# Designs tried in a protein design chat: VH-VL binders against UPF0305 protein MTH_811. Part 18

Target 1, 155 residues: UPF0305 protein MTH_811, of Methanothermobacter thermautotrophicus (o26902)
Amino acid sequence: MKGSDALIMALRNMAATLGVYDLMEVRVFLERSCRFVQERYRAIYVDAYMSMVVDSVLDLKAGFSGTPEMDDARYSLRDALKRLDEINAPTIVGLTVLYRTYVKGEPLHPPGTPFPGGFEVEKKDGVHYCPVKDKQSDNPEALCDICIARQSPLP
Key: E = the ipSAE of ESMFold2; O = the ipSAE of ESMFold2 at other seeds; V2 = 0.75 times the mean of E and O plus 0.25 times the DockQ between their complexes.

## First folded at step 7 (VH-VL; framework fv_cemiplimab)

Design v1 (from t3 with heavy chain A33S; at its last look DockQ between E and O 0.90; V2 from the best seeds 0.68)
Fold by ESMFold2, look of step 7:
Structure v1 (fold): chain C 155 residues (1-155), chain A 123 residues (1-123), chain B 107 residues (1-107)
Amino acid sequence: as target 1 above (155 residues)
Amino acid sequence: EVQLLESGGVLVQPGGSLRLSCAASGFTFSSYSMTWVRQAPGKGLEWVSGISGSGGRTYFADSVKGRFTISRDNSKNTLYLQMNSLKGEDTAVYYCAKEGEWPQLRYSTFDYWGQGTLVTVSS
Amino acid sequence: DIQMTQSPSSLSASVGDSITITCRASQSISTYLNWYQQKPGKAPNLLIYAASSLQSGVPSRFSGSGSGTDFTLTIRTLQPEDFATYYCQQSYSTPLTFGPGTVVDFR
């Protein structure tokens, strides 16, 4: 919760000047981040994530005033900022991650995002579950360690 | 009504320098990325350069990288293109263009263009 | 870099005709494909974005389709004002690239 008003104001200021070139930077970043994902899923994943990025920027430009939610003690704003810096995330990716995590309290993968084997991100009893969170621990480009979603139960 | 007005196109010798301006009105200039596109006489369109709304992020075609600089003065609603080490192949009409509106922008559109200014590089 | 091609390079048509112009990208660009119309001595105008969405004020006789690498612009019932050059342009990533253009001339 600390500094939440300052965070929201900073995100709004950043969002005010984002545009087409920032969106193209996101596409390049996402394509690099999932270059080993099966081709069919990669296109769907990138498009879904791009829509989420655009919606996040649009919400901030319209003056969204949410209350931050943080559930997992294993992540914090400073950990998220460090992680984003470590992977050289584009500014708009960083804005989207911070907005979804600390303002909306939503996972980094939209619900319904498809995964190999027919699994998907789902919400149950107010908790978001990601089928691959633990599996991504070895992926240097993944942000699962700061995502609010928990690992899905055993199939 | 969105208006974009390019200026500064003149005849310049090879190796010379030139600064183009694009005066913008009818929208909140600092909220939009801006782009330069050029068209050689009788040829197609070629993207040259782009700049974020704040001016902090800039992008260039390989053909102009290292020779051209893009900038903006948001207090004057003006976009600039500084062209150095000009070559014959830089001869073109130069257009400035505005990115589209949110949420349409999720598809990375350019919706308004200026009338262009002609740069001729000739000895 | 993503190379764009267009076919045909030019065509002749009469008022009332229906025509089709194709555009191909060297790699998948999903639906991040714009079409522009340009008349001699004038700046380009955005016609279609997102492969198939009409820009505000564009007549419904214009339509676009496609995704991935293959895209089509269709103009039904050509009007005198439609004789122009048409460019496709990928907006997926920098450097932005345009097709070489298709000139639609009055027969």
Scores: ipSAE 0.533, ipTM 0.793, lowest interface PAE 1.7, mean pLDDT 81
Fold by ESMFold2 at other seeds, look of step 7:
Formats: sequence, C-alpha cells, structure tokens
Structure v1 (fold): chain C 155 residues (1-155), chain A 123 residues (1-123), chain B 107 residues (1-107)
Amino acid sequence: as target 1 above (155 residues)
Amino acid sequence: EVQLLESGGVLVQPGGSLRLSCAASGFTFSSYSMTWVRQAPGKGLEWVSGISGSGGRTYFADSVKGRFTISRDNSKNTLYLQMNSLKGEDTAVYYCAKEGEWPQLRYSTFDYWGQGTLVTVSS
Amino acid sequence: DIQMTQSPSSLSASVGDSITITCRASQSISTYLNWYQQKPGKAPNLLIYAASSLQSGVPSRFSGSGSGTDFTLTIRTLQPEDFATYYCQQSYSTPLTFGPGTVVDFR
C-alpha cells in the first residue's frame, strides 16, 4: 500500500470513532488560537473552521478515494505529526490537518475565512494565499508553518 | 430500534463502590460516544462522564473526577461507570445516553437515553 | 465552566396557552444550546438543538431562538402532553451543563 493510501486508511479508522466530545475539543482549541483575533471576526472564523472539520470527517466516513501523492507535500508527514504533538492538538484537529494538507492539498482555513482589515484566504491561479501566515510564526498555538497557503502579498 | 438499558443501581453505604452497566442495541455501538447523566431525586440534570467510540478519550465532571471511571466493552455493546468513594451527594438516577448523528452532531448531544438506574448512598 | 440559568423556575398555564421560557449562559456559547423535555419518572427527550432546530418528531408548536448568551423556548398552543419540566443545556464545551429546569404545570 502506498504511503498516501495507508494515511487515508488510518484517517478513515480515526474518523469512525469521532463524536460530540471531539467536536467540543475543537471549539476549546480554537478559543485558545483565536485570542489574537478581533472579537467581530471570532464567530465567523470559528464557524468556518468547524464547517471544515465536519466536512473533513464526513468525507472520510464516506470513503474518500481521490488523493494527491504525499511526495508532493511541502512538509514531511513526520514534521506535521511532531508539530501536532507539540501543541497537544485534539485528535479531530490532527485528523483535519493531515487530511487537508496531505490528502486534499488545501489550506487549513477555507477560502473566504475573514481576517482583520477585510482580508481573507484566497485562491488565485491554483495557489492559496493566507493574509496572516507570516504574522503567525511566533504564535505557539498556530499551525501556519505546515499550511500549504503562501503569504498574501500586500500592495 | 435504539435501546439503552442501565443496570446495577442499588443501595450502598458511604465510602462504598458500585459499577453500573448500560446495555446497548440497535446501532453500531463502537461508532458512538456514550455519556452518563444523573439526576438526584427532585433535582435537575447533571452531566457526569463521557467516552469516545473507541474508549480512548474520557471526560468527567469535577464532582466525580478521581472517584469515577468510565469504560466500554465494544465486543459486548456495554458501557460501564465505576463509582468509588461514594457519597450521599451521588444518590441519583443514572442515565446512559447516545450521541446523535453526523452532521447534526456538531450542534446536538444526546438523541437517545435509557430509563435510568437508581443509586442510593445512605447508611 | 459555563453556568446556565433559566426563568421562570415554574409557571402555570392552560391548554391552548402560549408560553415562553428563557435560558441564559454565563458566557457566549454561540448557538450551541439544546432544550430537553422531561416528564415525571421518564428520561429527558431532546426537543431543540442549535438553539432553533427541531429534533425529528417534535411538533412545530415548539420553537427556539437566541444566540450568544440569551435563549428562548416557545410553546404555542399548549397541549396536555406538554406539561413537563424543560431544561436548557449548553453543548459548547465540557463540562456539559444544564439549566436548573422550568416546571410547566397545568392550571
């Protein structure tokens, strides 16, 4: 079995046992991560992330079969697992990060997620741009260092 | 048809121990988080403990933390609550409850409850 | 921990009345608020989830509203089977917490 096939199978097995308590752990995790997000954006940010988590779990439960090969990932799976362990990420957060990064090739925040200054995650010419990636390098709770999005240019 | 049947509730003395069981049927037990909720006679509902579908993640109310443990045997479709160092305050009907379905589970918690088993802690 | 309060603690009503029960959380819980109905000697039943969504099989005379810290359960055209105790419950985070309950008595 290829490395990506083994990862997908492991993620499906994890997804089969996720439930209400795992969803609550995501919200607690996000509250810690959102302490630097302005109040007026927090609810929309949390809802967007929660929707992405739910969609990821549903995809895995349905037996998702399309996969980018892991060899194309910018960061090794071992580095991502180490980072998730360092921040003591909830199981469902870890599943979502691994699924989005190494199976879908998509950023950790959905396109359209709002940020201060009216900026948002965008996709342009096949490349995802995140307005806050560079500013999160000092945040110990952020996962931006393993996110596939590039920093948005500011004119 | 989802069914949950609690058992094991009896009269025990303070400081004693007791194990409750919840027999489950009508659904794939290992796919669902399970929960214990209690209700003292004439009082409101109190969440006690929860456990993930695999059994690997467990959760407890502060009032029982360190005294109660939660477990499940997925081969027997049975949820357990081990209660140690029992106090008068633990006197209650204990319900087991099943979590709801995806995707609505994002917002909901318990869609089926057992009828409960009475634990009385008195000397 | 998120504390939940309810008002009134009890009320008396007649069949056909419209009643409102309120629930308040000690901090914002967005729409992660459930309502349960409990009859004497029985387990609770889920009525409302996500503050305003009806659980399957619940009559449309039940409705919920609210977001953040303030929530309302409304029962229109009370029926004999609606005389019960009603609990709100936050599902935002552990420990899960219930309101103290509202007893709806037959007048």
Scores: ipSAE 0.685, ipTM 0.882, lowest interface PAE 0.8, mean pLDDT 84
ESMFold2 (binder alone), look of step 7: mean pLDDT 91; pTM 0.939

Design v2 (from t3 with light chain L96F; at its last look DockQ between E and O 0.92; V2 from the best seeds 0.00; counts 0 for: pae E 2.1 > 2)
Fold by ESMFold2 at other seeds, look of step 7:
Structure v2 (fold): chain C 155 residues (1-155), chain A 123 residues (1-123), chain B 107 residues (1-107)
Amino acid sequence: as target 1 above (155 residues)
Amino acid sequence: EVQLLESGGVLVQPGGSLRLSCAASGFTFSSYAMTWVRQAPGKGLEWVSGISGSGGRTYFADSVKGRFTISRDNSKNTLYLQMNSLKGEDTAVYYCAKEGEWPQLRYSTFDYWGQGTLVTVSS
Amino acid sequence: DIQMTQSPSSLSASVGDSITITCRASQSISTYLNWYQQKPGKAPNLLIYAASSLQSGVPSRFSGSGSGTDFTLTIRTLQPEDFATYYCQQSYSTPFTFGPGTVVDFR
């Protein structure tokens, strides 16, 4: 059993009993984490992330198949687990972060997520770029430091 | 077919205790959050308490917090409500309810309800 | 806690009428609003979730709308089986509070 297989099995076990109260806790956590974002964009971000959470849980319940993305050194599993523990992340947030980062290899904001000024999360040459990553450094609830996306370059 | 059967409702004195049960069948019980809702005679619905599928998280209305506890035994497909320090205002029919299905769960839906069990608190 | 109100508290209508029931939350709840129907002596049934989404098996004469703090339930072409009490419930955060109910009597 590889380390990635053990991670997928752990994520499936975590997903088995998730439901309405877990989803409510995720939304509350996300709203708190986005409190520095303009209100109209908060709703968009929360909705997009909640859709991603629902999809991630459904994939895990259905018996996900695919190739884990475990080799990106900038986002070590140990560092991600420590960060999730430091912010006391809800279980379903942790599940979603680990699934997106280490199984799918995708950023925490889905590609196409809109931001002020008409910017979006993009993927270029195998690297995901987030227009607001550096702006979240002062938010203790933000997960940007374990997100695989890099800060978009200034236009 | 999903079925929920509440039991344990009786007449009790103020200050007394009572445990309600909800027997579940027709679905994988541990995969679903469960909720208690009550309705005083002639009155509206009041959400009382909720519990996650694993039992690891519980939630309570302010009116019962500190007096009621909620639990589940997933091996017996049974939901419980332990009611302590009962008051006259706890007199109600108590319903158990099952959370809905994915993906609508993000909207906190409860799709199946039992027929209720009557708790009467009277001196 | 988020307080819910409903209007009217009761109404009388005839078969074939179109009626509306309104629900107001004390704080914004986005679209996290459910509607339930309860017939005398029975447990409630879910009609509408997410403010406007019709639960499976619910007749299309029922519809919901609204977001934020103000919501409506509309029943078009009222049928005899629609005699019941209707409750809104915020599903935004616990406690998942219900409105006080609206009794719909025929005639």
Scores: ipSAE 0.525, ipTM 0.806, lowest interface PAE 1.9, mean pLDDT 82
Fold by ESMFold2, look of step 7:
Structure v2 (fold): chain C 155 residues (1-155), chain A 123 residues (1-123), chain B 107 residues (1-107)
Amino acid sequence: as target 1 above (155 residues)
Amino acid sequence: EVQLLESGGVLVQPGGSLRLSCAASGFTFSSYAMTWVRQAPGKGLEWVSGISGSGGRTYFADSVKGRFTISRDNSKNTLYLQMNSLKGEDTAVYYCAKEGEWPQLRYSTFDYWGQGTLVTVSS
Amino acid sequence: DIQMTQSPSSLSASVGDSITITCRASQSISTYLNWYQQKPGKAPNLLIYAASSLQSGVPSRFSGSGSGTDFTLTIRTLQPEDFATYYCQQSYSTPFTFGPGTVVDFR
């Protein structure tokens, strides 16, 4: 079994038992982690992330076979696992990060996700750009260093 | 078809113990969180306890915390509620409920309920 | 814990009436609010989740609205089978508390 096949199987096994209580724990985690986000954006960000989590779990429960996009990932699977362990990420957050990064090849914030100042994640010429990636360098709980998006050019 | 069948409700004395069972069929039991909800005679619904699909996370109402334990045996498709140090106020019909389907369950829904089993705590 | 209240505690109505039941939470729960129907001697049934989304198989005469702390359940054109007790439940955080219920009796 290939390394990517092993990851997909592990994620499917993990997803098989996730439910309402796990989703509640993700939302609580996100609300705490977003304490520094402006209040008006916090609810929108949490809702967008929760939708992404639900979609990821649905895909895995349905047996969705993604194409591993590991070459687009900035970090190896091993380094991502170390990072998730270091921040004590909840299981379903870890599942979502690993699925988005290494199976879907998509950024942790989908295109169109709003940020303060009217900025958003965008996709241009096949590359995802995140307006806040460089600003998160001082946040030890941020996962931006394993996100496939690049920093948006400064205006 | 989803079926949930509670059992074990009987008359017990205060301070006693009782274990309720909920037999599940018609769905992949381990894929769903399960919940106990109770209703005292003539009263409203009270959420009692919940457990994740794997059994790794459990949650309790303050009124039963420390006295009740929730568990599941996924090989037997059975949910349990162990009730210790029973009090008169624990007298109720106890329902088991299955969490809803994705994606609606992000809103903590419970879509199928058993018919309940009556626990009476009386001297 | 999040406290839930409902108004009215009971009401009498006739077949064909439209009624509204309100539910209030002690803190914001966004749209994490479910509505259940319960008939005597029966288990509750889920009617509405996420404040306004109808559960599969629920007639369109039922509708829900609200967010934050104030929510409503509306039943248009009451049918004989709608005479029951209705509970709201916050699903924002454990314990997932229920409202005290609203009894809808026929007149």
Scores: ipSAE 0.501, ipTM 0.792, lowest interface PAE 2.1, mean pLDDT 82
ESMFold2 (binder alone), look of step 7: mean pLDDT 91; pTM 0.925

Design v3 (from t3 with light chain S30R; at its last look DockQ between E and O 0.90; V2 from the best seeds 0.69)
Fold by ESMFold2, look of step 8:
Structure v3 (fold): chain C 155 residues (1-155), chain A 123 residues (1-123), chain B 107 residues (1-107)
Amino acid sequence: as target 1 above (155 residues)
Amino acid sequence: EVQLLESGGVLVQPGGSLRLSCAASGFTFSSYAMTWVRQAPGKGLEWVSGISGSGGRTYFADSVKGRFTISRDNSKNTLYLQMNSLKGEDTAVYYCAKEGEWPQLRYSTFDYWGQGTLVTVSS
Amino acid sequence: DIQMTQSPSSLSASVGDSITITCRASQSIRTYLNWYQQKPGKAPNLLIYAASSLQSGVPSRFSGSGSGTDFTLTIRTLQPEDFATYYCQQSYSTPLTFGPGTVVDFR
């Protein structure tokens, strides 16, 4: 069986046991990770990420179809697992990151996620752009270094 | 039809131990986090403990931390609460509760509760 | 830990009345607030989640509102089966905490 099939099976097995306490843990983790974001935007970012977590778990429960590519050299699975361990990420965060990055090929924030100044995460010509990727380089708990989105060009 | 049935509540003396059980049916037990909530006579509800669907993650109220443990046997569809070093303040009806359904679960609901089992801690 | 309070602690009402119960959290819990109904000798039943969303099968005479620290439960056109104790519960983080309850009694 291919490596992507083994990853998808592992993610489905993990998703089958996730629940209310895992959802609380991810929210607490996100609050800590977003502690430098202005208060009025923290609720928006946390809500957007929680929606993505729920969608990821529902996708896995519904029996995701398709065979995503797993050999993208930019986003090594070993490096992502190492990073998740280094920041002591909750299990549900790890599941969501791995699913979005290596199965769906989508960024950790969905397109349309708002950013101060009226900017947002967007998809253009098959590439996802995030307005804050470069700004997170000094946050030890940020996951931007394993997110597939590129930095949005300046306006 | 979801059903939860608690058992094991009896009279015990202070300092004693007791294990409660909650038998579950009508749903895929291992897919759901489970919770114990108690209610002292004439008083309100108090969350006691929770456990993930796999059993690998557990949570406790400060009032019971270090004295109670929570476990589950997914092959028997049974939730357990082991209560040690019991105090008078542990006297209560103990309910088990099932977490709600996706996607609304992001708002942390408990949609089915058992009928409760009475624990009395008295000399 | 997040402390929850409720007001009033009890009230008397007649069938057909409209009543309001308030709940306050010691810190912002956004909309992570549930309401439960409990009748004597019975386990609680979930009425409302996410501050304002009705649980499946709950009559439309129940409504909830609020965010942050202040929340309300409203029962319009009170029915005989609505005489019970009502609890709010924060679901923002562990330890989960309940309000002390509001007894709605028939006068």
Scores: ipSAE 0.625, ipTM 0.853, lowest interface PAE 1.0, mean pLDDT 82
Fold by ESMFold2 at other seeds, look of step 7:
Structure v3 (fold): chain C 155 residues (1-155), chain A 123 residues (1-123), chain B 107 residues (1-107)
Amino acid sequence: as target 1 above (155 residues)
Amino acid sequence: EVQLLESGGVLVQPGGSLRLSCAASGFTFSSYAMTWVRQAPGKGLEWVSGISGSGGRTYFADSVKGRFTISRDNSKNTLYLQMNSLKGEDTAVYYCAKEGEWPQLRYSTFDYWGQGTLVTVSS
Amino acid sequence: DIQMTQSPSSLSASVGDSITITCRASQSIRTYLNWYQQKPGKAPNLLIYAASSLQSGVPSRFSGSGSGTDFTLTIRTLQPEDFATYYCQQSYSTPLTFGPGTVVDFR
């Protein structure tokens, strides 16, 4: 519990310094990270991701004090920090990933985000499923290995 | 109310240096990225430089990289532009500008501007 | 760098006219496009963001449209205070760039 309090305070302090230039940097990062997404969907994905980024920053600026459990076996704070450093993630991307993963317990793509073939991120029985998680293994800039969602079953 | 006031614009010879200041009030200065935009007489607007709210991240147009530096003193609510190796093409009115508010900041860049200070680089 | 162009470079109009100014980006900027108004001797002020959203306090006679590379600003019932220079500006990525401006003069 106290570990999550320290993380939330660190994220709040980082959020206080974010602005327009950080938003532009994240857009470039998202375009690079979405290079394996079909072109017709890329604008939709970028807009959805940017909305999630803005919402995360607003929650932190408002002093949100949620304390989800930090013991999920599917992720580690140290592994997430190492991954973010390896890809040289912009500060705002790092903040958003850490907030979504360790404070909210939510996947990096919002539920309902569409993917090729009519599939989408969904939640069933307390587990989030992502239709493209396994396919992102060849993208070194993808963050799927620290996302709480599992691969959707084949149709 | 948000107020921005630039100062320090004077006539300077080519190769000279000059430091501009922008005094800010009416908002929490350290929470906002700040920007310098210039306008040559009779010409359009050119983005020059930007700085994050903490001062830790800085950005420059290619035309000024290596010659200009940007800084801020959050305890004095003041933004600075240090201009070195000045050229005739640097002659302009220099504006400081404040970034907009969340969440619309995602789409907009500058909601408040100062009235500008004129820098003239001439022999 | 994303180059911005505007058309026309100037126009003459009368009070009550409807006018349209166009802006073109050298690559897609989706809807990340702002419009600024600048009156003589004053700093620019923001009119439109996100291509079509009015900034607070801007009269409804101003409207914007477009996405991708082609954008328009329309002033429908031109008022005396609307004679000014108008700039588009992309907010997609650094370096930020402005169009060259459109001067709207009294006929």
Scores: ipSAE 0.641, ipTM 0.866, lowest interface PAE 1.0, mean pLDDT 83
ESMFold2, look of step 7: ipSAE 0.621; ipTM 0.852
ESMFold2 (binder alone), look of step 7: mean pLDDT 91; pTM 0.934
ESMFold2 (binder alone), look of step 8: mean pLDDT 91; pTM 0.932
ESMFold2 at other seeds, look of step 8: ipSAE 0.620; ipTM 0.857

Design v4 (from t3 with light chain T94R; at its last look DockQ between E and O 0.91; V2 from the best seeds 0.64)
Fold by ESMFold2, look of step 7:
Structure v4 (fold): chain C 155 residues (1-155), chain A 123 residues (1-123), chain B 107 residues (1-107)
Amino acid sequence: as target 1 above (155 residues)
Amino acid sequence: EVQLLESGGVLVQPGGSLRLSCAASGFTFSSYAMTWVRQAPGKGLEWVSGISGSGGRTYFADSVKGRFTISRDNSKNTLYLQMNSLKGEDTAVYYCAKEGEWPQLRYSTFDYWGQGTLVTVSS
Amino acid sequence: DIQMTQSPSSLSASVGDSITITCRASQSISTYLNWYQQKPGKAPNLLIYAASSLQSGVPSRFSGSGSGTDFTLTIRTLQPEDFATYYCQQSYSRPLTFGPGTVVDFR
């Protein structure tokens, strides 16, 4: 059994035990993580993130899996695990980050996540761009340092 | 068919201790978080405590923190609430409740409840 | 903690009436609001989740609306089995909190 198969199996097993209190921990985490997001956008941001978490758990419960795409050293599994431990991320947040990063190859903020000025996460020439990545550098709870998205050069 | 049955509610003196049980059947118990909610006679509902499906994470209302503990035995399909240092304000019917199903669970639903067991704290 | 209030605290109504119960949260909870029905001597039953979504098996005469801090439960064409106490419950953050309840009694 390959190492990537072991990760997917572990994520599936974890997803089977997640419940209401894990979802509440996501909301607590988001209150800390998005405190630098302008207040008028926070509710929409929280809802988009919660939808992404729920979709990730549902995908794993349905047996969805993909081939990991780890062609960028920035996204090493070791670095992600260290970062998640450093911020004491809730189990369900860790599952979601690992699933999206190493199974789907998708950014931590899904396309359509609203940002000030009408911007959103975009994909151009195979690269994901986040309009607020650099603005989050001072947020100790942000995971932007392990997110596959780059700072948007243009809106 | 999901069934939840609380037991152990009795009359207890202030300062006393009591253990409540909730016997579960009709679902894979270990896959679901469980919750205790109480209702004082003639009053509304108050969330008391919750526990993850594995039992590894527990949560308490401030009014009971430090006095109550919650546990589960997944091999016996049983949820427990250990109540210590009981006060008159703990007098209530205690319900156990099962968390709802995905994806509706994002709204923290509780889809099945037991019939409740009455705890009376009086000298 | 998020405090929940309900109004009215009680009301009297007849079979066939349409009634509205309101629930207010002390801070925004988006649509993370559930409604429960409780009959005397029985456990609560989930009616509505996500402010407006009917739980499976709940009659369509029940409806919910609202977001943010203000929410309503409406029962159209009240039936004999609808005389009960109704609780709103926020599910946005810990601790989970319930409204104080609205008693719906027959006139």
Scores: ipSAE 0.548, ipTM 0.801, lowest interface PAE 1.5, mean pLDDT 82
Fold by ESMFold2 at other seeds, look of step 7:
Structure v4 (fold): chain C 155 residues (1-155), chain A 123 residues (1-123), chain B 107 residues (1-107)
Amino acid sequence: as target 1 above (155 residues)
Amino acid sequence: EVQLLESGGVLVQPGGSLRLSCAASGFTFSSYAMTWVRQAPGKGLEWVSGISGSGGRTYFADSVKGRFTISRDNSKNTLYLQMNSLKGEDTAVYYCAKEGEWPQLRYSTFDYWGQGTLVTVSS
Amino acid sequence: DIQMTQSPSSLSASVGDSITITCRASQSISTYLNWYQQKPGKAPNLLIYAASSLQSGVPSRFSGSGSGTDFTLTIRTLQPEDFATYYCQQSYSRPLTFGPGTVVDFR
């Protein structure tokens, strides 16, 4: 909470220098992260993720800030930074993850991202639920372990 | 007004070296990635090299890797392309280009280009 | 690398004509396709981004369409200033690549 002002300022300074080549690195990162996803879903995920990245950068450039949802995060900030370093996440990916997780309190999959079976990330009573979070535990390139969403319950 | 002015294009021999410059004005230079694109006489456009706004990240086409370097001096608003081990296939007009604005930048647009400078590699 | 092709390589047209230029990608690129106009002796200018969105200041006689692998640029009611070379550019995957160009000549 007390560090949230420092985090927001660091993210804003970082966002001011991002451009076309950083966006290309998101594409490279997504090719690594989604190589085992069925082809028909890859384009949907890529488009949703790119939209999330662009929105995050625009929010930070405009001076937009939110109240951190740190109490609901899967990892502490230290653990998230360690995870991002372990996967060699590009700067803009790291910015987006940290902004979404610790400033906005939103899941890493944007709202409306579809999954097989017609499920989506949903929000109930202030808690985000992801239908596939438990399925990603064995994917070394996935970031689900630092996503604030919880596994959707079975009906 | 955004202005980009390339210079340094001349006739050089194969194996030679040449440094191109691009002087920028009318925008906050350090906030934008910059790019070199070349066009051989009578041919189409080919992306050559790019550099982030801070200068910390650089990118090259396979055809020029190891031979060309890209740099910028943000205090002088100037972009550079150092070309070494020049070959006949490097003969082209070299344009510098500014990346586009957010959010359209998602589509990797280049909105302002210089007039170009001609590099000729011939004995 | 994603290879871009354009058709036709050149065409001749008169003021007032409507023309269509096509661009094909070697794999699906969704809508990550830009169009540039280059007049003789001048630098290229961005015309269309995201397959169909006009850059600010571009006349509405220009339009773009397509997704996946096949894209078109249409110019309705050609004007004297429209005689130029047109390039498509993909931004779906690295490296960025351009089409070979389509020359639009005045007959």
Scores: ipSAE 0.545, ipTM 0.793, lowest interface PAE 1.5, mean pLDDT 82
ESMFold2 (binder alone), look of step 7: mean pLDDT 91; pTM 0.932

